# Ledger of designs, part 2: VHH binders against FYVE, RhoGEF and PH domain-containing protein tag-77 (tag-77)

Target 1, 198 residues: FYVE, RhoGEF and PH domain-containing protein tag-77 (tag-77), of Caenorhabditis elegans (x5lx76r375to572)
Amino acid sequence: KLHYAAVEFLKVQNNYVQYLKEMAVLYPEYMERFGKRVGRDLLASHNGHENVVLQIKKIMVQILPIHEMLLKEIDKVCSNWDSRYPNMSKTIGTFADFLKCCQPFLDNKADFLNKLLQLRNEDKEFDEATYMFETEVFKRGKKGAVIQQLDQVHQNFMRYKLLMLRYSEYLIDDCDEKEKAQEAIQKLENVTQAVNQK

## First folded at step 4 (VHH)

Design k16 (from c10 with L102W; framework vhh_7zox_3)
Fold by ESMFold2-Fast, scan of step 4:
Structure k16 (fold): chain B 198 residues (1-198), chain A 119 residues (1-119)
Amino acid sequence: as target 1 above (198 residues)
Amino acid sequence: DVQLVESGGGLVQPGGSLRLSCVASGFTFSDYAMGWVRQAPGKGLEWVSDIYSGGSTGYADSVKGRFAISRDNAKNTLYLQMNRLKPEDTAVYYCATGWYPWEDTFDYAGQGTQVTVSS
């Protein structure tokens, strides 16, 4: 059971890293290539302001490496798993403070949603390109709705605490790992309270 | 069941013209982006042109100014008008949806139609 809880971290983190790659790399690259095909820069600045896709990319590019490192560390814990010496808490606790890297995105989320919706309504080629990107992502068995998936940053943040709580419940009382799990949970709680969603 | 059926290929001399057609069935054609992809003898797949549900079109640099893609949503049919054909345009032409340069796969493609340009 304890091992199942550890593997759930791996699944959740892998899914989130794939989402971050979609927003940091695949979506901007898709829009650039689509624009080249139709002879227009779909990511051009509007009224002197940077395109929202590129604004999102700049933030996601900062978030992605942190979550790739966390994924690697979680994978290491799972690959070397021994239920006699459970050790997920140190990995999650160590990365808890780095999870604040999503703050700039959360601070601007409502603005990003509004700008994406406006672009899709006013620029039909941008809308078509985004729809085609969403279709490609959906065909790969992933969630493809760009606007709806912006909630993934906040939702993923909330998942770590729930995963740690479940993990902790499977640990025997008075073991070292349970104390470390409680410390990691407290760190996640503090980080969650420090992060604001607009 | 989704089907894409190409036709209109054949043998033509350099400088000639051909019009390819693709009849789609089994899905709501008007909702999908459609395209043409070709495979020359001994080569990989090469994107030629696409047209999206809203009418936006794109062309590979090698065919710009010579080829024109269009669609008739009432007839569930995609077209490729090919003008000023060159020997290097010789290939099997596939009607497809979901093909993009950074992907090596596509959701649906027809059986293809052979275009041979030779003197």
Scores: ipSAE 0.006, ipTM 0.182, lowest interface PAE 11.1, mean pLDDT 81

Design k17 (from c10 with T105Y; framework vhh_7zox_3)
Fold by ESMFold2-Fast, scan of step 4:
Structure k17 (fold): chain B 198 residues (1-198), chain A 119 residues (1-119)
Amino acid sequence: as target 1 above (198 residues)
Amino acid sequence: DVQLVESGGGLVQPGGSLRLSCVASGFTFSDYAMGWVRQAPGKGLEWVSDIYSGGSTGYADSVKGRFAISRDNAKNTLYLQMNRLKPEDTAVYYCATGWYPLEDYFDYAGQGTQVTVSS
C-alpha cells in the first residue's frame, strides 16, 4: 500500500505536467497553425489587450519548470523505493513553498474563463480551433473542454495535501518518515492558507 | 471504430487529372477536420491539403492552384480534385482526420490509394 501511495504521486504529477504542456505549448500552437491556415492571427491583441491564450501561456510557462523538477524528484524517489526506508516527505516538503507559483493563475482564473467564453462566442474560427484542440487533448486520454480544464490548476494544488495524508496513513507509527510527513503536510497547509483561492 | 477508405488513384500522364475519394465511418464526420497526406517512394509523409469542419481549406505550396479539397457531409465523403499532375505528385495518398500537424494529430485508417504520374 505504502509503495502504491508513493507511485500515486508520480502518476498525479506526470498527468499535471502533461496538462501544463498542453496549455503552455500545444494550445497556443494549435491557434497559431489554424490562424496561419485561415489567413488570420487568432491570437492577436484586441483593444490593446493581450489574447487570453497568450496570457495563460505566459503564466503556465513559469509554472511548468517547477513541476517538471518536482516530477523528476518524485520519479527518483519511486525508482529507488524501499518500503523499509520511505522518503517521499523530503521531496514534497522541499517543493511545498514553490507550489505558490500557481498564485498568478488562481488570481486571474475567473477573468481567463470569462475572456475564453467571450472569444468562443464572438470568433467562430477561434471556437473551431479550440474545439479541434479539445478533440486532440481528449484523444490523449484527457476529458473536458479547455474551459473545464482551467480548474486543474486549483485541483492539482489541493491534491498534494490529500496525497500526503494518504501516504502518512500507511506509515508505521513513530518512524522518522511519519514525523517528516507531518511537517510536509503542515507546510502544504500553510501554503494553502497563503493563497487567496480556497 | 474509425474507418477511412480511400479510392480514385491510378496511372495518369503528366498534365492529367484524378479525383480521390475517402469514405469515412465510425465518427461524426461533419464535426472533424479532414485532410490528405501523401508518401512518395523512399520519402516521408507530406501534408497535401486539409478542410476544417467549418469549411476553411489549406494547401501545401507544391499543390496550391492545382488541387482542390472538398467534402460532402451528407455522404461522409472527402474529395481531392488533382489537376495538372506532375511526376513529383507520384505517391500513396492517405485520408486523415484530426488536427495539424498531420504526423502527430491525424489518424490514418486506410491503406491509401496509389497515384502514379508517368508518361
Scores: ipSAE 0.000, ipTM 0.176, lowest interface PAE 13.4, mean pLDDT 81

Design k19 (from c10 with T105E; framework vhh_7zox_3)
Fold by ESMFold2-Fast, scan of step 4:
Order: structure tokens, then sequence, then C-alpha cells
Structure k19 (fold): chain B 198 residues (1-198), chain A 119 residues (1-119)
């Protein structure tokens, strides 16, 4: 049913906002607290460069508010849902351009991944703290591996088009919303192409 | 069914030593962070020390250099070696698991063991 396709946006967006909070807030805070307890700053700069966890945090705190706003707007659509007047496409279309906020992360993703893996290999306490964080996140029913979760930025970005395609399939032919859905899909495709070209 | 059983408390004079033990059961001990928290008469819980699955340890500033935490994963046992004890160390000491730095909470604690440091 169309309504269930719309609710899938809410589920996906809520999960992504939780992931962004984990990377922007919870993971850095956990590393700082773990470091405080073991008497060492696990987030210290190395060779004059900012720690990769803090580099990731700086980008994630810029991305998070955009996605919290999108979550709020998707929730409004779902809470006021009327299948006679479906209206998810305007919300997704409006936010499509703002999804480019993930570009700085995607541009640096490979470097962030390599630096994080290097830290985990070279610093036993950093690795242990990250493993304990992953265990805590899993125990609370959230996402697990930090390395796996770095891939979620790109994967979530790609999910919006798939969600819109599914939503569009349940719309009746020749309705206004189906035209708007096609426009939103085209905007998402354009954003994907722009991101991939850089 | 998680159980934590503390032992080793008692009365000692200032400057003395005690070794606390905690036998754990009902969970995969080696996968969990373990710690000691204490409660002095009329005060709240104070974190004392943690040891993580990989062996990293942390200590409260008040006990650094005097206490040593360790674990024996084969025996599911946590230890706290307490040296150069002070009257201020007088408290009920609790073994805890599921203590996460982020939340400042613990999921499970034992019944505690009394440590009294008195002249």
Amino acid sequence: as target 1 above (198 residues)
Amino acid sequence: DVQLVESGGGLVQPGGSLRLSCVASGFTFSDYAMGWVRQAPGKGLEWVSDIYSGGSTGYADSVKGRFAISRDNAKNTLYLQMNRLKPEDTAVYYCATGWYPLEDEFDYAGQGTQVTVSS
C-alpha cells in the first residue's frame, strides 16, 4: 500500500538521523570518556593534524541538522496522511538539493576510512575503545561497526531514489502526485550525478 | 541470570592493603567491561576503576598509583588490589558490569563488600 511506502521514508530517515547522531555526538563523546578513564587523550592531534574522529564529527554536525529537518517534514507527511491526496514528493524534492551537504564527507571518505583503520591498527586503546563503543551501540539495538557505518552516508544518499521509485509505483497513473514524484526522482538523479562527478 | 559475588573486604589500618575479588556468572565475562564502584557512608556512588575486554584500565584520580584492577577471564573473576589505604577509602565496594562511560550507569552490580580503614 501507498501509505506503507510513505512510512518507509520515515523509518529510513529516522535510522539515518540516529546514525548521524552516533557519528557526530556519541562516538566522539565515548572516545573522550574512555580516554579520560584510561588517562590518555584518544582524540589527540597527531603530527599537527586533527584526529580523524574529530574530522568526521565536524562534517557530521553540519549534515545532522539538515537530516533532522527532513525527518520532521517526513513525519508531518506521514502523521497527516490521506491516500486520496498523497504528498511525499514535495518534501523529498525540496530537500534533494540539500542532500549535497554530504559531499565533503564523500570527498574525504576513503581518506577517513584509511586513517581510522590505521589508528585502530596502531593504537590498541583506540581500537579497544572503538570496539567497546560498537558493542554498546549493538546492545542498545542500534547500528554496530563504525567502519561499516561510514559507508551508510553514501548508501543512505542512494536510498532516497529507490524509496521514491517504490512510492511512485503505488501511485495511480496520470495523477498530479505521480508527475511530482517523477520530478523529485529526476532531482535526486541530478544530485547523484553531481556528487559522483566530483 | 547475571550474578556478581564480591569478597575480600574487611577492617584494616591506614597504610594497609586489601584484595577484593568478584566472581561473575550468567554472561560471557570476557566480552564485557568490568568495574568497581564504591559508596562511602552518607554519600553517592563513586566510580573507582574499570577494566575493558582488551585489558585497558582506568582509575579515579583519588586511587591512581594505589589501586590496581585486573581480571582472570578463565575464572570469570575481577580483582582490585588496594594498597596504601586511607580512611577516605572506607566504603562498600561493588563489582559492576555494563558500566558504559557514555551513560555513567551500570546494568548489574553485586551486593557489595565493606572496606573499613580505621586507626
Scores: ipSAE 0.006, ipTM 0.386, lowest interface PAE 9.9, mean pLDDT 82

Design k20 (from c10 with D104G; framework vhh_7zox_3)
Fold by ESMFold2-Fast, scan of step 4:
Structure k20 (fold): chain B 198 residues (1-198), chain A 119 residues (1-119)
Amino acid sequence: as target 1 above (198 residues)
Amino acid sequence: DVQLVESGGGLVQPGGSLRLSCVASGFTFSDYAMGWVRQAPGKGLEWVSDIYSGGSTGYADSVKGRFAISRDNAKNTLYLQMNRLKPEDTAVYYCATGWYPLEGTFDYAGQGTQVTVSS
């Protein structure tokens, strides 16, 4: 079952990269396209303050390449898998520190939520464009309104730790990989603690 | 199992009017953007109009002020009211829908209905 634990990392990472692309690319594109049709810039700044969708995009665009690289490395581990010589821990451990790149998003999550709710209440065309984006995400098999999707960044930290804990449980006692898995788990815990301390 | 069935095309004199209909099935019609695209003889596909689930509409410059798109979600039906028709409007008209109507593209289209504007 060790191999299946490793493959679960690939599935989780692929889903997270898709989520990041939806927030970084798809959502702004819906706003731009819908705005062009109704003759308005739905992403316009207000009193010199950048639109919340663009603020979210700015952060997502910065973290997306890191997660695309992690996806590629996880795929290599799974493609060359041999349960006699498991080797997922080095990849996860190497990328654990880079996961701190999401800190700016988590620090601003409550503010982003409040701004999104305000815009949706005050601007019916912004609300309609957001609904179209949410409908597209739903049709692609993903769940949740945009406001609920903001939790995905934090939830991803919990998923990595749970996946590593499950992976470690299937390793034989006292093997080299189990020690490396514990080191990777500790790194993930340290990042989670740092990120959750606001 | 997406089905789009167009009707309402025909022969009409310049300055005349036609109303096209498209009956949709196999998806939750009210949740999707719907549109009309056309192809004139020997030419490529041209986006004509679309309507989002919330009711916001868009039109190609060539038809703006003459055509009106509408939808009836209770009947799963899309309409195109075409007024002041010109010979240049002669084309096969296709009803279209998709999850992501970016850049005027759609994932699904019907078989089309022929509109001929001539004397």
Scores: ipSAE 0.000, ipTM 0.179, lowest interface PAE 13.0, mean pLDDT 81

Design k21 (from c10 with W99Y Y100W; framework vhh_7zox_3)
Fold by ESMFold2-Fast, scan of step 4:
Order: structure tokens, then sequence, then C-alpha cells
Structure k21 (fold): chain B 198 residues (1-198), chain A 119 residues (1-119)
């Protein structure tokens, strides 16, 4: 069960890294390619402002490497798993503070969503291209619209804490790892509170 | 089950023309973007052209101005009109649906049709 809880981190992190790649790389490239087909730049500046897709990309390309590194460390923990010496807490605890790298995105999330919805309402070719991208994501076995995917960054913060709570529950009382798990949970809670104004 | 059957390839001299066809079955053809990709001997896959359900077209820089993609939704058929062919166009040409531009592979590729451009 403990090992299963550890493996859940790997599954969640793999899914999140894929989401970040979709937002940082695949969506912008899809829009550029679609623009070439329709003979216009769908990512051009709008009303004197940088296109929201490119604004999101700038932030996501900064977040992606941190989460790729976390994924490798989680994979290493799972691949070398020994239930006698559980060791997920150090990895999560070490990366907890670096999760603040998503703060610029969360600070601008509502603005990004509003701009994306406005652009989709005002530019029908942009809307069609975005719909086609969402269709391709769905065909790849991923359920969600691009606008729903923007919520993944916030949801990911909540997932780490829930996963750590579940992991901690399966540890024996008074073991060293359980104390480290509580420290990691507290670090995640502090980061979540710093990001989410109560 | 999705099936794509390519035809129309052959041997042609430089400057010549060929028209490729792809007959699709197993899905609602008119709802899907369709495309052509090619693989030259000893090389990887190269995107050539695509056409959206609404008719908008895109072309690789290497073929722009020489090739024309079109579709006949009533016949579930995709076409590639290839003009002013060059030796560099020699490749196996594959029909694809749902081609993702950033993937090394494409969904539902057919068996392909060989195009050889030589004098």
Amino acid sequence: as target 1 above (198 residues)
Amino acid sequence: DVQLVESGGGLVQPGGSLRLSCVASGFTFSDYAMGWVRQAPGKGLEWVSDIYSGGSTGYADSVKGRFAISRDNAKNTLYLQMNRLKPEDTAVYYCATGYWPLEDTFDYAGQGTQVTVSS
C-alpha cells in the first residue's frame, strides 16, 4: 500500500509534466501551424498587447524544467523503492519551495483566462484553431478544454499535499520517515497559503 | 477501424506531374483534417501538406507553389497534385488523419505510395 502511495506521485507528476508541455510547446506550435494554413499569424499582438498564448508560454517554459527535474527524482525513488526505508518525503520536501515558480502564472491566471475567452469570442479563426487543438488533446486520451487545463496549475498544488497525507497515513508511527513526511506536508501547506490568499 | 489507401505514385521525370489519391474509411471523413507526409530513402518523416475540414490548406516550404492539396468529402478522398517535381521529392507518400505537427509519428497512416523522380 505504501509503495502504491509512492507510485501515485509518479503518475500525478507524469500527467502534470505532460500538461505543462502541452501549454509551453504544443499549443503555441499548433496555433503557429494553423496560422500558416489560414494565411495569418494567430499569435500576433492583440490591441497592443502580447498574445495571451505567448504570455502563458513564457511562464510555462520556466515552470516545466523544475517539474521535469521533480519527475526524475520521483521516478528514482520509485525505481529504487525499498519499503524498509521509505524515502519519498525528502524529494517532495526539497522541491516544495521551488513550487513557488508557478506564482507568476497564478497571479495572472484570471487575467489570462479572461484574455483567452475574449480572444476566442473576437477572433473566430483563433477560436477554431483552439477548438481543433482541444480536439487533438481529447483524441490523445486527455479529457479537457484548454481553458479547463489552466486550472491544473492550482490543482497540482493541492494534489501534492493530498498525496503526502495519504503516504504519511501508511507509514508506521514514530518512524523517521513519518516525521519527514510531516515536515514536507507543512512546507506544502506554507507554499499553498502563500499562493492562495485566505 | 480507420483505413487509408494511397495511390497514384510512380516514376516521373524532373519537371513532371503526378496526382496522389487517398481513400479513407472507418470515420466521418468530412469532420477531420487530412494531410500528406513523406519519407525519402534513408531519411525521417517530413510533413508535406494538410487541409482542414473547412478547406484551409498548409504546405511545407519545400513544396509551396508546386503542390496543391484538395479533398472530395462526397468520395471520402484526399488528393495531392504534385507539379514541377524534383529529384528531392522522391519518397514514399503517406496519407494521414489527425496528424499532430509536433509528433514524430502520425495517426492512421496508410501503406503509402512510392514517388520516384529521375531522369
Scores: ipSAE 0.012, ipTM 0.221, lowest interface PAE 9.1, mean pLDDT 82

Design k22 (from c10 with Y100F; framework vhh_7zox_3)
Fold by ESMFold2-Fast, scan of step 4:
Structure k22 (fold): chain B 198 residues (1-198), chain A 119 residues (1-119)
Amino acid sequence: as target 1 above (198 residues)
Amino acid sequence: DVQLVESGGGLVQPGGSLRLSCVASGFTFSDYAMGWVRQAPGKGLEWVSDIYSGGSTGYADSVKGRFAISRDNAKNTLYLQMNRLKPEDTAVYYCATGWFPLEDTFDYAGQGTQVTVSS
């Protein structure tokens, strides 16, 4: 069903925005408050280097607003949905170029992953605090595995193209929306390939 | 169905000691952080102490050096050893799990046990 395909965009985007909020706000705040209780700053700089959790936070705060805007626009499409006059392609196509906002994260992704893994291995209080954060996220029915979830930024890019391909398959051949869908898919492919380079 | 049952409160003179116990059921006790919070008459909730699954402990400045938190995972029991009690320690003491700063409420708390320090 075409409507189901459109609703899948809303579900995927809502999940991704929640993930960005967890990394930008909840995880850093949890670590800061945990450290305050145990009498140690778990997010302190070491040897002049900023803590990786705070480095990730600074980038996620830049990415979050773009995806909140996209979520709002997808929600408008779904709230006014009429399968006779589908209109998701304009919204996705318009935001395709703005999805490059994740580039700073992707450029540093491997370094962030390695630093977070090293910190969890070398600092047992940091590891315990992160594990407790993950447990709290799981209690709320969300995926809380911080290291495993770092690939969500890249995976989300791949999801948009997949969702548009599924959406396009349910459109009537030779309609205006199907042509717009193909244009949006091409824009997403170009952005995804550029981002995947480095 | 999570249940937390506190015991060990009572009336004690200043300088005395009490040991509070909290028996937990309905969840995998060893996987969760546990803590004690208290509410003095006419005051809000005050965090007293916590202990995480890895053994890390924390204490409010007002109780450091006087109170000791511990847990027995085999018995699903949390303890608070309170020494050199002061009148300002008078409060209802609650055992809690899921007491983390991200939420202003406990996920679960017991009914509490009254501690009164007076001559």
Scores: ipSAE 0.013, ipTM 0.220, lowest interface PAE 7.8, mean pLDDT 82

Design k24 (from c10 with G98D; framework vhh_7zox_3)
Fold by ESMFold2-Fast, scan of step 4:
Structure k24 (fold): chain B 198 residues (1-198), chain A 119 residues (1-119)
Amino acid sequence: as target 1 above (198 residues)
Amino acid sequence: DVQLVESGGGLVQPGGSLRLSCVASGFTFSDYAMGWVRQAPGKGLEWVSDIYSGGSTGYADSVKGRFAISRDNAKNTLYLQMNRLKPEDTAVYYCATDWYPLEDTFDYAGQGTQVTVSS
C-alpha cells in the first residue's frame, strides 16, 4: 500500500538519525566516561593525529542536522497523509542534493575503519570500552558492532532510491506525483553516482 | 507475536559451506527488511547482511563475495548462503527484522543458530 510505502521513509530515516546520534554523541561520551573510570583519556591523540572516534564524531555532527531536518519533513508528510493526494516526492527530491553531506565520511571510511581496528588491537582498554559500548547498544535493541555499522552511511543512499522506486510503483500512471517521483529518483541516482566516483 | 526461528548452523571445516534459514511468522514477511547479525565468542554483535522488502541487499565488508542473502516470500523464509567459511566466521547467527524500529525496541530471533568453523 501507498501509505505503507510512505511510512517506510519515516522508519528508515528515524533509524538512520538514531545511528548518527550513536556515532556523534553516545559513542564518544561512553569512551570519555569509561576513560574517567580507568583513570586514562581513551580519546587522546595518537602519533600526532586526532583520535579516530573524534574524527568520526566531527563528520557525524555535520551530517546529523541535515538528516534531522529530513526526518522532520518526512514526519510532516506522514502525519498529514492522504492517499488521494500523495506528496512524498517533493520532500525526497528537495533533500537529495543535501545528501552529499556524507561525502567527507565516505572519502575517509577506509582510513577510519583501519584506524579503529588498529586502535582496538593495540589499546586493550579502548577495545574493552568499545566492546562494552556495543553491549549497551545491543541491550537497547540496536546494532552493536561499531566497525560494521560504518557501512550504514553508504547503504542509506541505496535505501532512498529503493524506497522511492517502491513508492512510485503504487502511484497511478500519468499522475503529477508519479512525475515528481521520477524526478526525485533521477536526482538520487545523480547524487549516488557523484558520491561513488570519489 | 513476531516469531523468527533460525536453523542450519553446525560444525564445518575452513573453506566449507553452510546455508542458514530463518522462518518468520506473525507479520507480513514480504513487507519487512530482514537481516543477519552474528556474535562471535567474547565479542559484540556484528551486522552481517540485510535485504530490504524491495530486494536490495547489503553485506559487511568481511563477508562480501562469500555470503549471499536471499528471501522466499512464499515460504516466509530468509536465507544466508555462506561459502568459503573462515575460522573468523565462528559465531551465533541471529535473524532479525527492523534493526532500528521507530521505538526503542527491535525484533530479532531470540536463540540464534551456532556456526563453528574448525576441524
Scores: ipSAE 0.000, ipTM 0.093, lowest interface PAE 15.2, mean pLDDT 79

Design k26 (from c10 with D107E; framework vhh_7zox_3)
Fold by ESMFold2-Fast, scan of step 4:
Structure k26 (fold): chain B 198 residues (1-198), chain A 119 residues (1-119)
Amino acid sequence: as target 1 above (198 residues)
Amino acid sequence: DVQLVESGGGLVQPGGSLRLSCVASGFTFSDYAMGWVRQAPGKGLEWVSDIYSGGSTGYADSVKGRFAISRDNAKNTLYLQMNRLKPEDTAVYYCATGWYPLEDTFEYAGQGTQVTVSS
């Protein structure tokens, strides 16, 4: 159903915002509190460079508000839903260009992965604290590792396009919304190509 | 079912030693952080020590240098070696799993073992 497809956007966006909060707030806070208990700063600078967890945090705190705004707009669409006047496409299309503001994370993703893997290999307490954070997240109905979760930013771009394609399939042919859906899909494709090329 | 069974408590004189044990069942013990918390008469719960799956340990300031936490993953057993005991260490000691520092919560705790330090 069309309404179900619209609600799926809300569920996906809510999950993504929770992921961003986990990386921007919960993971660094967990590492700081864990370090205080063991009497060592697990987020300390290494060889004069800022800790990778704090580098990731700095970027994620810039991304989070954009996605919180998108979540709020998707929620408005779902709360005021009328299948006679479907209107998800305008919201997704409007936010498509703002997703380019997340480029700094994607530019640094490989470096962040390498630094995180190196730190986990070199610092046993850091590795154990990260493993405990991952175990806590898994117990709350989530699966995966912090390293695997770094792929979520790129995967989320692909999810929007897939969700829009499913949404479009349920629309009546020749309606205004279907034309707007195609425009939104094209905007998402353009953003994906720009991100992948740079 | 998750089950934690503490033992090793008793009456000891100040300056004495006790070793507490906790036998765990119903979960993959080696994958979980384990800890000890205590409750003195008429007081709230106090975190004493924890040990993570990889072996890293933490201690409350009140017990540092006197207590040592350890684990035997082959026996699903957690230990607390308590040395130079003080009257202030008198409490019921609980074994706990599912330690979450962000929320200061324990998912599971045992029935406890009484430690009394008195002459």
Scores: ipSAE 0.000, ipTM 0.200, lowest interface PAE 12.7, mean pLDDT 81

Design k42 (from c10 with T97R T105Y; framework vhh_7zox_3)
Fold by ESMFold2-Fast, scan of step 4:
Order: C-alpha cells, then structure tokens, then sequence
Structure k42 (fold): chain B 198 residues (1-198), chain A 119 residues (1-119)
C-alpha cells in the first residue's frame, strides 16, 4: 500500500518530465522539421510577435530542470525504499517552494491558448503539423491535443498535495513521517494559495 | 506485437516497374505514419518515401516523379509503386512505422524485400 503510494509519485513525476520535454524540445523540433517539408518556417514571428510555440518553449525550459531534479530525488527515495522507515515527505517538502516555477506559464496560459487556436484556424500547415505532432508524439498511454495538454501544468502542480494526502493516509499514526507529511501538505497548500491568487 | 511483412521485390530490367506491398499487424494501422527505407549493398539506410494517415506524402529527391507511395487503411497495407527503375535503385526495401515526417525517425521495420535492377 504505502510503497505503492511512494511509487505513484515516481510514475507521476516521470510522466510530467516526459511531458515537459515534449513541449520544450520535441514540439518545436517537430514544427521545424515539418516546416522544411512544406517549404515554410512554421515558427516565424507574426506581426512582430514571437511564435507561441517558442514562447511556450522558453517557459518550459525553465520549468524542466527543477522537475528533473525532483524526479531524481523521488527516484532515490523509491530505489532505497523501506516501509519501516518511510521518507517521501522531506523530498516533497523541500521542493514545495520550487514548484512556483510554473507561475510564468500559468500567468500566460490563457494568452497561449488563444494564440494557438488562432494560428491553427488561420494557418493550415501549422494546424496539420500540430495535429500530426499530437497524433505521433503525445502517446503517454493516450493521444492528447496540445490545447488540452496545456492544462497539465496546473493539474500537475495540484497533484502533489493529492499524492501526499494519499501517502499520509497509509502511514501509522505514531510515526515521525506522518508529522513530516502533514508539514509537507501544509507547505504545498501555502504554495498553491500563493499561485492561485495571482 | 508489431509485424510488417514486405512483398513484391524481384529482378527487373532498367526502365521497368515493380509494386511493393507491406501488410501490417499488431497495431492500429490508420494511427501511424508509414514509409519505405532502403539499403543498397555496402551502404547505410536511405529514406525513400513516407505517408501520413491523412494522405500527406514525402519523397527522397532521388525517387521524386518515379515512385508513388499509397496506403489502404481498410486492408492494413502500404504500397510503393516504383516506375522507371534504375540500377541505382538496387537495394533491400524495408517497410517502416514511425512519426511523420518519417525521414529521420521510425520505430519498427520489416525484414525487407530485395529489389535488383540489372540488365
């Protein structure tokens, strides 16, 4: 049970790091490759504004390293797991404040959604390339749309508290780890309130 | 388990034609980009052509205007119509599955079918 809850953190974090790499690296590279095939730069600036795919890339590149570090720390906890001495709470608590790295994305999310929808409606080659990227690359157990998948940043941020609540549920009432879990949950709640109020 | 089975290769004279077929199984064929890659004696793999499920196609410069790729999603079959064949087209031809454009990325290939163009 408890071990399963700990491993769930690893699965969720590994999936999210893969998502960030898809958005930061693979999506821009795919658009460049497809642009060469159709003889156009699909990532060109429009009306003096940087292409939305590149705007998203700039933010995702900032988020990715923090989540790669968190993934490594979660993996260390899981690879050395002993249910007699559970220890996930310190790792999650330590990274709670760093999860604010998603704030620039959340501040611009509505603008990114609107720009992507506009480009897909106005540029048939851009729409075709994006659809093919979604069909070919977003294969993390299911096919996803870039527009819908942009919500993953906020959803992932919210997942840590839910994962910690589930983890805490399986801890014995008298263990030190349960107190540390409550502290980590409180830190995550404080960060969530700060992010959501902006 | 993904399986790609090529057929239609053989010996043909310069200027002749061949039609290659590839029957796919073990996955939803219509969801994937498909293509053809070839390996000439003593050389590496060369991308030949690709096709997306929606019909968008690509061709290597060496085969443009001579080869035509097509697919039948109802039959899980990929085709390559090869016209005006040249000795330089002599190679083992592999059916491949991957992402479109397939040119630099594919995750599965069949066993191949030999095409020899000689007088």
Amino acid sequence: as target 1 above (198 residues)
Amino acid sequence: DVQLVESGGGLVQPGGSLRLSCVASGFTFSDYAMGWVRQAPGKGLEWVSDIYSGGSTGYADSVKGRFAISRDNAKNTLYLQMNRLKPEDTAVYYCARGWYPLEDYFDYAGQGTQVTVSS
Scores: ipSAE 0.050, ipTM 0.457, lowest interface PAE 6.0, mean pLDDT 85

Design k47 (from c10 with W99L L102W; framework vhh_7zox_3)
Fold by ESMFold2-Fast, scan of step 4:
Structure k47 (fold): chain B 198 residues (1-198), chain A 119 residues (1-119)
Amino acid sequence: as target 1 above (198 residues)
Amino acid sequence: DVQLVESGGGLVQPGGSLRLSCVASGFTFSDYAMGWVRQAPGKGLEWVSDIYSGGSTGYADSVKGRFAISRDNAKNTLYLQMNRLKPEDTAVYYCATGLYPWEDTFDYAGQGTQVTVSS
């Protein structure tokens, strides 16, 4: 059970890193290539304002490396797992403060959502290209809906505390790791409070 | 479990025409972008044309005005009408679904269909 709880961190982090790559790299690149096919830059500035896809890309490019490092560290924990010496809490605790890297996205999420909705309603080629991208993502076993998936940043941020709570429940009472798990949970709670109070 | 089966290739003289077909299975055909890529002898893969579910089409500069891509969603079939064929169109033609032109995410099935343009 404990090992399965630890492996769940790896699954969640792999999925999130893939989502960040979709928004930082794959979606902008798909829109650029689709634009070349139809003879129009779908990511062009409008009325002097940068395209929302590129605005999202700029933020996601800052978030991605933090989560790639976290993925690597979680993978090390899982690959060298020994239930006699559980050790996920140090990794999660160490990265808790760095999870604030999502703050710029969360601060602008409502604006990004509104701009994407407007652009999809006003630009039929942009809408078609986005739908085609979503279809390609879906066929790879991912959710694919760009607008619906904008909540993934907030949802993933909240998932770490839930995963740590489940992990802690499978630990033997009074072991060192359970104390470290409680410390990591408290750090995650503090970061969540700080992020949600803006 | 995506399967794509190409047909309609053959030997044709310069200036001739051929119509390629691709029968798809294992996915909801009407929801996916479809395309054609080709590989000439001794060369790499070259994108030829694509069509998206909303009707948007793209063509390589080398085939614009000569080739026409279309789809029949009721038959799960993709078509490529090739007109005014040239010797440089000689290649194995593959039906594709995926994020073309992203080569690392390109998926296709089957052996393709051989098109030879020669006098």
Scores: ipSAE 0.005, ipTM 0.166, lowest interface PAE 10.3, mean pLDDT 81

Design k63 (from k51 with Y50V E58Y; framework vhh_7b18_3)
Fold by ESMFold2-Fast, scan of step 4:
Structure k63 (fold): chain B 198 residues (1-198), chain A 119 residues (1-119)
Amino acid sequence: as target 1 above (198 residues)
Amino acid sequence: QVQLVETGGGLVQPGGSLRLSCAASGFTFSDYAMGWARQVPGKGLEWVSVIYSGGSTYYQDSVKGRFTISRDNAKSTVYLQMNSLKPEDTAVYYCATGWYPLEDTFDYWGQGTQVTVSS
């Protein structure tokens, strides 16, 4: 049970890193290539405002490296797992403060969603390119719904607390790891509180 | 095996019209982008039009407003309606398809059909 709870962190983190790569790298590159093919820059600024895809990219490229580091550390825990000496809490606790890196995205999420929906309604070429990207990603066994996936940043942030709570439930009462798990949960709660107050 | 067969080419006077058809087989037609490219005598291959699986269409500036690309997924056929033809439209017209509409070169090409616009 405990081992499976630990492995769930790896699965969740790997999926999230893939999502961040899609938003930081793959989607902007796809839109650029599509624009070149049809003879128009789909990511061009309009009326002095930067394209929303590039605004999202700027934030996602800051978030991605932190989550790639976390993925690597979670992988080390899982690859060297011994249920007699569980040790996921230190990794999650250490990275809890760095999860604040998602703050700029969360602060602007509603605006990004509105701008993306507006672009898709007003620019048929942009909409088709986005649809083709979503179709391609979906056919490769990934979720390709860009608009729906914007919620993944908030959802993933909330998942760490849920994962830690499940992990803690499988630990023996009064063991060192359970105390460390409670500390990690408290750190995650403090980060959530700080993010939600802004 | 993927096959693309163009028909509808011929000789027409300036200002005339022609409709090209491309019958496709060997793949799930509705999932693929379809396009037309032409090779003008003395020039390289140039793209004319493309229609994506979602229905969006794009045209080379020189044909915009005169040519219309369309598709019939039930018949696995793509069409190019060419109106107000000019001598400069004289070329071999090729039908093409690709799963990735952003590939530099489409995966499959037809054999081409000759369009000659002359008096």
Scores: ipSAE 0.000, ipTM 0.120, lowest interface PAE 15.4, mean pLDDT 80

